VH-VL binders against Mitochondrial distribution and morphology protein 38 (MDM38). Designs and how they scored, part 1

Every score and structure here is a prediction.

Target 1, 223 residues: Mitochondrial distribution and morphology protein 38 (MDM38), of Saccharomyces cerevisiae (q08179r182to404)
Amino acid sequence: KLIEIRKKTSEFLHETLEESNLITYNTIENAEKKQKFLNFFRKLYSAKEGKIMTFQHDEISAIAQMFKNDSVLDNLSRPQLAAMSKFMSLRPFGNDNMLRYQIRSKLKDIMNDDKTIDYEGVESLSQEELYQACVSRGMKAYGVSKEDLVDNLKVWLELRLRQKIPSVLMVLSSTFTFGGLPKENYSKAFSPLAEKKETKSKYDDLLDLYYDGILQVLSSIPD
Structure headers, positions and changes below count from the first letter of each chain, unless a header shows other numbers; Kabat numbers aren't used for antibody chains.
F, E and O are the ipSAE of ESMFold2-Fast, ESMFold2 and OpenDDE, as the mean of both directions, binder to target and target to binder. V2 is 0.75 times the mean of E and O plus 0.25 times the DockQ between their complexes.
Where letters were taken out, [cut] stands.
Atom coordinates printed by the task and the answers are left out, and those that the model quotes come from them; centres of patches stay.

## First folded at step 5 (VH-VL; framework fv_necitumumab)

Design S10 (from B3 with heavy chain S58R)
Fold by ESMFold2-Fast, scan of step 5:
Structure S10 (fold): chain C 223 residues (1-223), chain A 122 residues (1-122), chain B 107 residues (1-107)
Amino acid sequence: as target 1 above (223 residues)
Amino acid sequence: QVQLQESGPGLVKPSQTLSLTCTVSGGSISSGDYYWSWIRQPPGKGLEWIGYIYYSGRTDYNPSLKSRVTMSVDTSKNQFSLKVNSVTAADTAVYYCARDRITIYGVAFDYWGQGTLVTVSS
Amino acid sequence: EIVMTQSPATLSLSPGERATLSCRASQSVSDYLAWYQQKPGQAPRLLIYDASNRATGIPARFSGSGSGTDFTLTISSLEPEDFAVYYCQQRSNWPLTFGGGTKAEIK
């Protein structure tokens, strides 16, 4: 089943993501953006050393926006590409370039679908369409209420279309819902942050969860 | 032992173009850790940042000067240049080039040229 | 743009005295603040970066402190060579901006 495949591929990706440089900061030509990037990772380094740091949603979004799907995929190894392909319900085969092409094509399909769903409204989807949309995006869907599926999809669209988070980072973030956190010490530094945030809405809870997932992916970048 | 050296005419007539070059030695311009800036200082006054260039050719300028300023880089000669068009007496200043270090270990202008005085007068 | 204000404009002291120079930003610059020393006829020289870190070759008598909007450069015991103009620079936002300078002069 899908859930078993997603758990196994998530564990593998979590264990190996630190071996990959998802971006080289020397590709950031704008001085102001490079300084904000370095500031963010200085805070992240401090958090990894046990200091409690606060990460605002808009600063996480600003940094995440600097990543490109192609750059991230170029820096993943063949086993990581195969794991990501399996997580996205693709049948991986061939060399690195073939795997990158398959993943790029799937991400493009999801991005086009995001725009269509947003235009028509999440509430316009049938129960089955809603289920399939969530499954395609790496979300838990089996046994999930319709209200929860709607909220999950609305959060995804907010991050993808308004916050402009790259789809590859969104998919990698989703892997954290199926596996354990890669480093318990790092997760403890981030958990107090999540617990400190006040929320009265399930939508806000999901938004915090997705930002935490993005932060976990970003925390896996060495240096 | 990085050194920066400005060069160019010391006198420019009003309405003409001011052109300066900075030659870098002891280090490469083609490094992602560094941006290359021009700063000016009118006689008896403070410092004003003009703009920077990255070795890729990416530039950003001080909005107060953006319409009149152009920078360029020549990585093969390890040089970068400044042009200020339509100059007036207000552009009379000592012009400095500087290396702008932007790294996780620190952010500052860590090396400066000696400066070159440019006087705008007829 | 962020406006940087330095005070006092002129500081008259004798060798051996402690100098305290103030720099204030119109909005928070976190710890992205540098201090430069300029002697007559010379280029500015980096003294302090990231508010409190001494640049290579800078004597221990120079120290920087502060964060946010209020910053201080301290010279614990002035040497004759320290009489110069000192500039602070914010590095939080572009365009980069400098303070108006503080001139340390002999009494």
Scores: ipSAE 0.451, ipTM 0.804, lowest interface PAE 3.1, mean pLDDT 85

Design S11 (from B3 with heavy chain S58T)
Fold by ESMFold2-Fast, scan of step 5:
Structure S11 (fold): chain C 223 residues (1-223), chain A 122 residues (1-122), chain B 107 residues (1-107)
Amino acid sequence: as target 1 above (223 residues)
Amino acid sequence: QVQLQESGPGLVKPSQTLSLTCTVSGGSISSGDYYWSWIRQPPGKGLEWIGYIYYSGTTDYNPSLKSRVTMSVDTSKNQFSLKVNSVTAADTAVYYCARDRITIYGVAFDYWGQGTLVTVSS
Amino acid sequence: EIVMTQSPATLSLSPGERATLSCRASQSVSDYLAWYQQKPGQAPRLLIYDASNRATGIPARFSGSGSGTDFTLTISSLEPEDFAVYYCQQRSNWPLTFGGGTKAEIK
């Protein structure tokens, strides 16, 4: 079923993302942005070598924002595109460009839905609507409480609409969060604003989890 | 060995446009690792970064000069150029072109032209 | 913009002495700091990049250190050719900015 399909496609994507250059630094034309990109990956390589490195949420967001859906999809192989399509509950068909179109269309539908839900408020959704919204975004929903589904969707909307993280990276991040705990050898991300919160909520835990997932996707880029 | 050479008039009248060209030899301008900058130095004073251009035409300028500065690149001639509009005596300086290396292995202006003195005087 | 302050403005030393030049940034520039040497009538020459890495062809007597806001350029034993003006440059934020320079002159 869906859960089994998502586990299998997540495992495949995790194993193969390192074979893909999701972006080349030479496509970044602005000097300041290129330098920040290169610095981020120097830190990431140091962390992979076992050095203690801290990644702030703002830093992860800034780098993630440099990626465009089309650029990421252009750099995924056909098997990776098919796996992503299956993860998103689509039937893979046609050539590479048809798969990219299929995924792009689904991401556009989710993006439009994001805006509608944000405008009306997550709390306005029925239990069934909330469940379907979470499922369509690659979230674990079966056996999850209504309160947790609300928190999951609110975190997604924060990252997508306010942090402007590309939807393709959000979906790829979901494969890491769906597949269990991220790699323990990477530093956990913390924002300056999170340091001012004395009480950590379920929402904050989910936010950390998604940022860790995004960091895992970004860590899959070879040098 | 990479060399940069500035060229252009050494005297410009107030209110006119200062126009300089940098010719690059021994290396291609059409490389993603390099940005091409202009830096100036008034006589007896320090260095001021003016702006850069990437081989694609992407530019960024020092905010203090942005309203008066335009840069262009001609990859077929391996050249890039600077125009400063509405010049005053404060624009009198030695103008340097420089290659700005931005790579994972290091970030710096690694090659500079010899500089050309531009005097703004009536 | 990030303001870079160099001290001292003038350093009077004899050949063979150790020179220590300071550069301070108004806010953290991480390790994105370069040092340049300029002799009269010449263009600046890159000495040090990324705070502590010597550029190609630069003698071992030149070394850079520091991170964040405080940086030092050290010349372990001055040669006659080392008497020049030295500039630091921050590379962390645009616009790129330079220090006011330190002139190393013969005593």
Scores: ipSAE 0.529, ipTM 0.842, lowest interface PAE 2.3, mean pLDDT 85

Design S12 (from B3 with heavy chain D100V)
Fold by ESMFold2-Fast, scan of step 5:
Structure S12 (fold): chain C 223 residues (1-223), chain A 122 residues (1-122), chain B 107 residues (1-107)
Amino acid sequence: as target 1 above (223 residues)
Amino acid sequence: QVQLQESGPGLVKPSQTLSLTCTVSGGSISSGDYYWSWIRQPPGKGLEWIGYIYYSGSTDYNPSLKSRVTMSVDTSKNQFSLKVNSVTAADTAVYYCARVRITIYGVAFDYWGQGTLVTVSS
Amino acid sequence: EIVMTQSPATLSLSPGERATLSCRASQSVSDYLAWYQQKPGQAPRLLIYDASNRATGIPARFSGSGSGTDFTLTISSLEPEDFAVYYCQQRSNWPLTFGGGTKAEIK
């Protein structure tokens, strides 16, 4: 079952992500960008050690934008690549480079589809098209209402197309939002900027959830 | 032990270009772990950061000097250089080259050259 | 740019006394602050990085503290070789900026 496969692969990725450097920071040649990157991670590591830290959405987006799909995939181990492939409903095969190619190809298809959906409008999709789009992006879709599928896809498009978050980070963050926090592992400590609102839309809740997922992925990067 | 040494003319005329070179020994400039910097100090005043250069040639300059400053690197000679255009008396200073490792737990400027005084005068 | 203000401009003390040097940032720099020592005719020497971490080879009498906008460099008991100019420097925001310096001189 897809749900079972996604839950198991999410748990495996969460357990092993700390063994991977998702970015080689020496690829960041610009000194200002490298400084911002390292300052952000110092703040993240302080949060992991129990200090109360607030992270703003634009701050998270600025750092996430520095990642490239290829760079992240290059830093994942063979078992992690196989797990990600299975999470994305692909049949993993071959060596590391073949797995990276398979995932890269799938991510490229999703990125092209993102542009098409954004152009035509999310509300223009049929129930079946919405379901398939959400499933393809690692979202929970079985038993989810059409309105919630629409909100999920709108959040994905906002982060991908407007905030320029790499699709590989979006898929990895989906493992935290789809499977929930790992039960056998202690949760990572961090606090996105919280502004209390009387009425908060489902869209806003999903947006916060995805940013939290991105922070979880970033916090898994070793010191 | 890494050593840095500045070289260049000690006197530059107003409106001309100030040109300095830093020679690195005891370590490679082609390391991805380090940035190479110029810092200056006018007589009796404080320190002013000029810019960074990465061994790939990527630069980042102090905005106050960006329009007048160019840095370059020559990895084959293990050197990096500074040019300051259209100099005035305000550019009279001791010029230092320095190394910095930009890391999450690293130091700001860990090795410095001895400094070279450049006087802008007719 | 972030403006770094050091006080006092001059500190007159005798060997064996405790020195306390202040550095204030115009906006928060978290703990991304370094301290340097400069003797006449010499390049600056790194003493403290990231507010409180002592650089390699720096004696234990040097300590740094503070976060946000207010920082202190303390020399617990001045040695003759400690009479020098001290600079603070922030690395939180671009461009990198230094304080105006504090001169520690013999009374």
Scores: ipSAE 0.279, ipTM 0.655, lowest interface PAE 3.5, mean pLDDT 83

Design S13 (from B3 with heavy chain D100G)
Fold by ESMFold2-Fast, scan of step 5:
Structure S13 (fold): chain C 223 residues (1-223), chain A 122 residues (1-122), chain B 107 residues (1-107)
Amino acid sequence: as target 1 above (223 residues)
Amino acid sequence: QVQLQESGPGLVKPSQTLSLTCTVSGGSISSGDYYWSWIRQPPGKGLEWIGYIYYSGSTDYNPSLKSRVTMSVDTSKNQFSLKVNSVTAADTAVYYCARGRITIYGVAFDYWGQGTLVTVSS
Amino acid sequence: EIVMTQSPATLSLSPGERATLSCRASQSVSDYLAWYQQKPGQAPRLLIYDASNRATGIPARFSGSGSGTDFTLTISSLEPEDFAVYYCQQRSNWPLTFGGGTKAEIK
């Protein structure tokens, strides 16, 4: 049932994100960051039109870091907030501000848990603890091997704690990796998997998948 | 098993239009997985990317050539073509067509035609 | 545009020797760099993509390394068929650009 709820809510969020202005250009603090932001989105819109564009992980991270949880949540509609709440296994209630508070509170809990898990080490978690950690972060966990759960959680911690990706973007990117159909241009984000697997670990494959998810969230911003 | 073959005139007069066609076999040009490029090489010099075309007709060109270059695709014939206007001796080169994947981690140009020499001379 | 600079322009070596070819980008291309081999009268052949991944059918003696702006193609022990021109290419930014080439010639 949880799987079905998450699939439905992720599909809804995936389909409707383009209706939201997740960041306003004028809120970016300095000229250098504004120029990087503009260059990134020009490149991204060119890629959506089929032009030759490749994206470096550090480039994606630099742009994602410009987003703030509060700003993103303020720009999501009530149906999007309700869907995100349901995706995060919360029971939505109240008005828009109450939904934003619920999501903000849950994200803060996850952020604190991230620090604890990172300090103690992912490998220190029991099978049930690994399962619960992945479930609480919106990851696919049912039918997933212990090794894959470990890798998923390690990738989350790398992006969240070391790359400083905002937790709201992490959750939204999870909706694209959980049940979302990839957008047409981003279905080609990976070279043929058979070729890449000859030189990449499972961790690297998952890292690429999460960065693709972040790109899909960013690509949903209207031009 | 994918093969690309260039065809077109080997001699073009200055100020005229250079026209080449690439025929793809062993694979479909209508695939959304690939972009199709032209790359040239003047005698004794290095490689220069000219532009690409997607099967939908979407194109992008090297800015140094953009004002003179047009590419087109014919999915029914499994072909794509290049036109370079107002040619000069500097356009004398071997012209290659190539298949590329334009993704975050895509393979570069994995299949190339044999190349066709185009000489710009009166 | 990103300018790709290859060095040396010509590398004179004997079969069995180790070859090290350099490629430098004018700005970071991360690992979106490919290497090609071209023999006289032939089309270029893809050797390495994404800085270090060997293309299908390429012998283990070819290896690529580097990231950012500095890249190296290494041939651990030159075979007679390896004497050719080698080109690096960046795929990070539009337009796509190639290096000027390094010619590996027999001493």
Scores: ipSAE 0.000, ipTM 0.444, lowest interface PAE 16.6, mean pLDDT 79

Design S14 (from B3 with heavy chain D100A)
Fold by ESMFold2-Fast, scan of step 5:
Structure S14 (fold): chain C 223 residues (1-223), chain A 122 residues (1-122), chain B 107 residues (1-107)
Amino acid sequence: as target 1 above (223 residues)
Amino acid sequence: QVQLQESGPGLVKPSQTLSLTCTVSGGSISSGDYYWSWIRQPPGKGLEWIGYIYYSGSTDYNPSLKSRVTMSVDTSKNQFSLKVNSVTAADTAVYYCARARITIYGVAFDYWGQGTLVTVSS
Amino acid sequence: EIVMTQSPATLSLSPGERATLSCRASQSVSDYLAWYQQKPGQAPRLLIYDASNRATGIPARFSGSGSGTDFTLTISSLEPEDFAVYYCQQRSNWPLTFGGGTKAEIK
């Protein structure tokens, strides 16, 4: 049931995020960051038009860091807030402020849990604890191997705690990583940075997948 | 409409500080839409970006010059300035001030001052 | 730092001829490339931004093309006023860097 709910809410969020102005560049006070923001979105819009563009992980992280949980939630419509609430296994009800409070509270719980897991080590978790941690973060966990759950959680912690990606963007990106890339045209528009690598680990593959998810969320933002 | 004009001494002695000012007319420097930059050109050579300043005072400098360069802005006079410390003969160049619009197009210099030749010589 | 290489260093042509100027980046700059024209004793003038967009007031004979690492500035039919030095500039990464220039001179 959870899988069904997450697929449906992901599809709805993907279709409607373009209607939301998740951030305005006028709120960015540092001139260097403002320029990086505008250049990044210029590049994203070119990719959406079918031009093949290369995106670096550090470039994506720098832009994602500019978002604030509260600002994103304030700019989501009631149906989008309800969908996000359902995706996070909450029962949505009440007005917009109640939904924002519920989501904010859940994001805070996840953030505190992230710090605790990182401190104790992912390997310290039991099979059941590992499963619940992945489920709580919007990851695909049913039928997933223990090694894959460990790798997924390690990638999440890297992005959240070291790359400082806001938790709201992490949850929204999970809607893309949960079911894979939603449309062939979107995935075709994004090319990984060409790097001289002999071998690529499963961890590196998951990092690429999560960064692609973040790119998809950012690409949904209108000009 | 927008015009930029450099001013400052044309001759500076080695080890001294080079100080230049750019006066902007026909447009306001107190705008979130623009970076204000200095670019230099040694005689017979190409262009080298020195740094930018935003009206808030935020700056970024070319790493090759960062230890010696300071920029400042005076929004009341519609001016911004450049100081280069501990100059040598290698700092002899025509110095240009320029405007770059902050847009989805990034940093391209759409208006330039005429340039001022600064010679570093004893 | 991204190194910009322009070729040829000097281009000798007659008025009415087509000019093709090349600019190569040491790493990808996407389409974040500008072209400038500089006449002796004058400041540079913006011609092209974002690889192919003509700046305000620039004649239609000027066009830019390319993406990634290889870029071209084309002047379809040289006018006497077009004999100048041309510089490319990347704005993909800080610090901003310019090419060494191509001098277009009368044959």
Scores: ipSAE 0.000, ipTM 0.424, lowest interface PAE 18.4, mean pLDDT 79

Design S15 (from B3 with heavy chain D100H)
Fold by ESMFold2-Fast, scan of step 5:
Structure S15 (fold): chain C 223 residues (1-223), chain A 122 residues (1-122), chain B 107 residues (1-107)
Amino acid sequence: as target 1 above (223 residues)
Amino acid sequence: QVQLQESGPGLVKPSQTLSLTCTVSGGSISSGDYYWSWIRQPPGKGLEWIGYIYYSGSTDYNPSLKSRVTMSVDTSKNQFSLKVNSVTAADTAVYYCARHRITIYGVAFDYWGQGTLVTVSS
Amino acid sequence: EIVMTQSPATLSLSPGERATLSCRASQSVSDYLAWYQQKPGQAPRLLIYDASNRATGIPARFSGSGSGTDFTLTISSLEPEDFAVYYCQQRSNWPLTFGGGTKAEIK
């Protein structure tokens, strides 16, 4: 049932995300960061026009880091907040501010849990603990092997703790694994890496998948 | 038309502080699209970027000069200023203030002051 | 910091001739490169930004090309007013850096 809920909320978020202003570039004070932001979106718009572009992981991370959970949540509509709440296995209630508080509280719980899991080691978790950790982070978990759950959680921790990707963008990127076919122009026009190896580890494949999800979220931001 | 004008002493003694002000007219300093920079040019040499200030007061400096440089902005006077501490003969240069445009439509130093020669000599 | 190298240091040509000025970056700067013209006693003047875009008021005889590490400024037919020093500047990484300049002088 969770899968069905996540599929429906993901489809809704993907269809409506373009209606949201997740950030405005004039709030960026640092000149180098503003240039990187504008350069990235110029490149992204070129990709939307059908030009072949490649995006490096470090490039995606640098731009994603400029977003703050609070700013993203402040720019989501009530239906989008409700959908995100349902995707995160929360029962949405109250007005916009109550929904933002609910989501913010859940993200904070996940962030604290991330630090604890990273300190203790992902492989120290029981099967049930691994399953619940993956489920709570929007990952597909039913029918997934223990090794794959471990790899998924390790990728999440790399992006969250080492790449400093905001948790709200991580959750939104996870919605692309459940219901979202990528927008036609985006999927055809860009690649997360300039060069992909023929033989890759499962971990590397998952890392590419998460970066692609982040790119999809960033690609949904209006001009 | 935007104009930038440098002002300040043309002579500074070694070990003292070099202080310059740039006055902007024909446009507002209080715009998110523009960063306000100082760039210097020693006689017969090339250009060196010193640093910038944003109208909010946010700054960034060339690492080669960071320990000796401070910039400030006064939005009410439409001015920004440069201080270089502990000057030596190596700081003798023409100092330019410049507007750094950073927008989706283009990025460059689009307007420059005429420059002011500062000589460091006893 | 990214080092910008311009060549030649001096370019001796006659009015009406085509000028080709080169700029090389020590690492890729994508297309994040500008060209400036400086006459004796004057401030630099923006000619080209983002490798190939002419600034407002710049004559059509000026054109920029290149990407990555190798860039060219071309003046299709030199006018007397074009004899000056030209600087390239990268904005890919901070600190911002300029080339050493190319002086275009009358033969």
Scores: ipSAE 0.523, ipTM 0.830, lowest interface PAE 1.7, mean pLDDT 85

Design S16 (from B3 with heavy chain R101K)
Fold by ESMFold2-Fast, scan of step 5:
Structure S16 (fold): chain C 223 residues (1-223), chain A 122 residues (1-122), chain B 107 residues (1-107)
Amino acid sequence: as target 1 above (223 residues)
Amino acid sequence: QVQLQESGPGLVKPSQTLSLTCTVSGGSISSGDYYWSWIRQPPGKGLEWIGYIYYSGSTDYNPSLKSRVTMSVDTSKNQFSLKVNSVTAADTAVYYCARDKITIYGVAFDYWGQGTLVTVSS
Amino acid sequence: EIVMTQSPATLSLSPGERATLSCRASQSVSDYLAWYQQKPGQAPRLLIYDASNRATGIPARFSGSGSGTDFTLTISSLEPEDFAVYYCQQRSNWPLTFGGGTKAEIK
């Protein structure tokens, strides 16, 4: 049931994100960051035009860090806010401001939980606690091994706490991870790695998947 | 101090491939703050940007040259290279390599090689 | 592509005079514009970046101004070593494009 809800809301968000301007150039306060932002999006637009481009994890993180939760939420439409709310297992109600409030509150709860889990260690969680933590963050959890749940949560904590990726981008990236296959031509144009390792762990695969999800969210931003 | 030096043949026959290498010293090509570009200047004319490469291998080329141009990077040698296929007399120019700095101090070609003249002639 | 137009093509002045060089973009480049100086037989040298910031080691007599589509390079009092060709370059969009150059020559 949850799976069906998440699939449906993910599909809707993917179809509609291109209609939303998730950031404005003028909110970036540092000249170096402004130039990196412009150059990154020129590179993304070149990739959409069919040029083969390579994106490094550090490059994606640097751009993602420029986003603010409130700015992203302010630029999402009411149906998109409702879809995000449902994806996060909330019951949407009220006007746009109430939906934003609900989402902000949930993101704050997850952030506080992230800090607690990181402090105590992912390995300290019981099977049930690990399952609930992954479900709460929009991860696939039913039928997933304990080792994979641990890896999923460790990747989330790496991106959220160490790479400082905004919570809202993390949730939107989860919808790309959960919702389905990347667009046919899109995945060939985007590579989050400069060089791929000869042998990858599941942790590395999940890390790549999240960076690809973040890149897909960023690529949905209009000119 | 950072220094860039172009190298390659000064004479190329029409229809052949022009191949140049830029050697970087005094700084690492593997830095994420820099893109590495080729610019050319036909005798008595202005400057034309050819393309850039990032140390990851990411490139972008001037659309006017894209079908004929390839750039590559060799981080172990601290070098990047340019190939222009199917050359004509119009490709006769001084070729410069340059470092493209993208920082809080702005965006510009802050270091240039001395340039190398490539003549396309039979 | 963004077309960069420089005027005049040639500027004939005497040492000590003020030089004003213009650069126009076919569409807005914000403040992402650089100026370069080129002497015969030499590579271009960065003078100004982001429209108005002097590069390290560039004398105070050089200044840049403008934003959007209209830009100016000013040399407050020409020294003999300033007689050279000057190029503007937009840094906003790929492909990167240069103006046709302005030659500052002695009268």
Scores: ipSAE 0.000, ipTM 0.407, lowest interface PAE 19.0, mean pLDDT 80

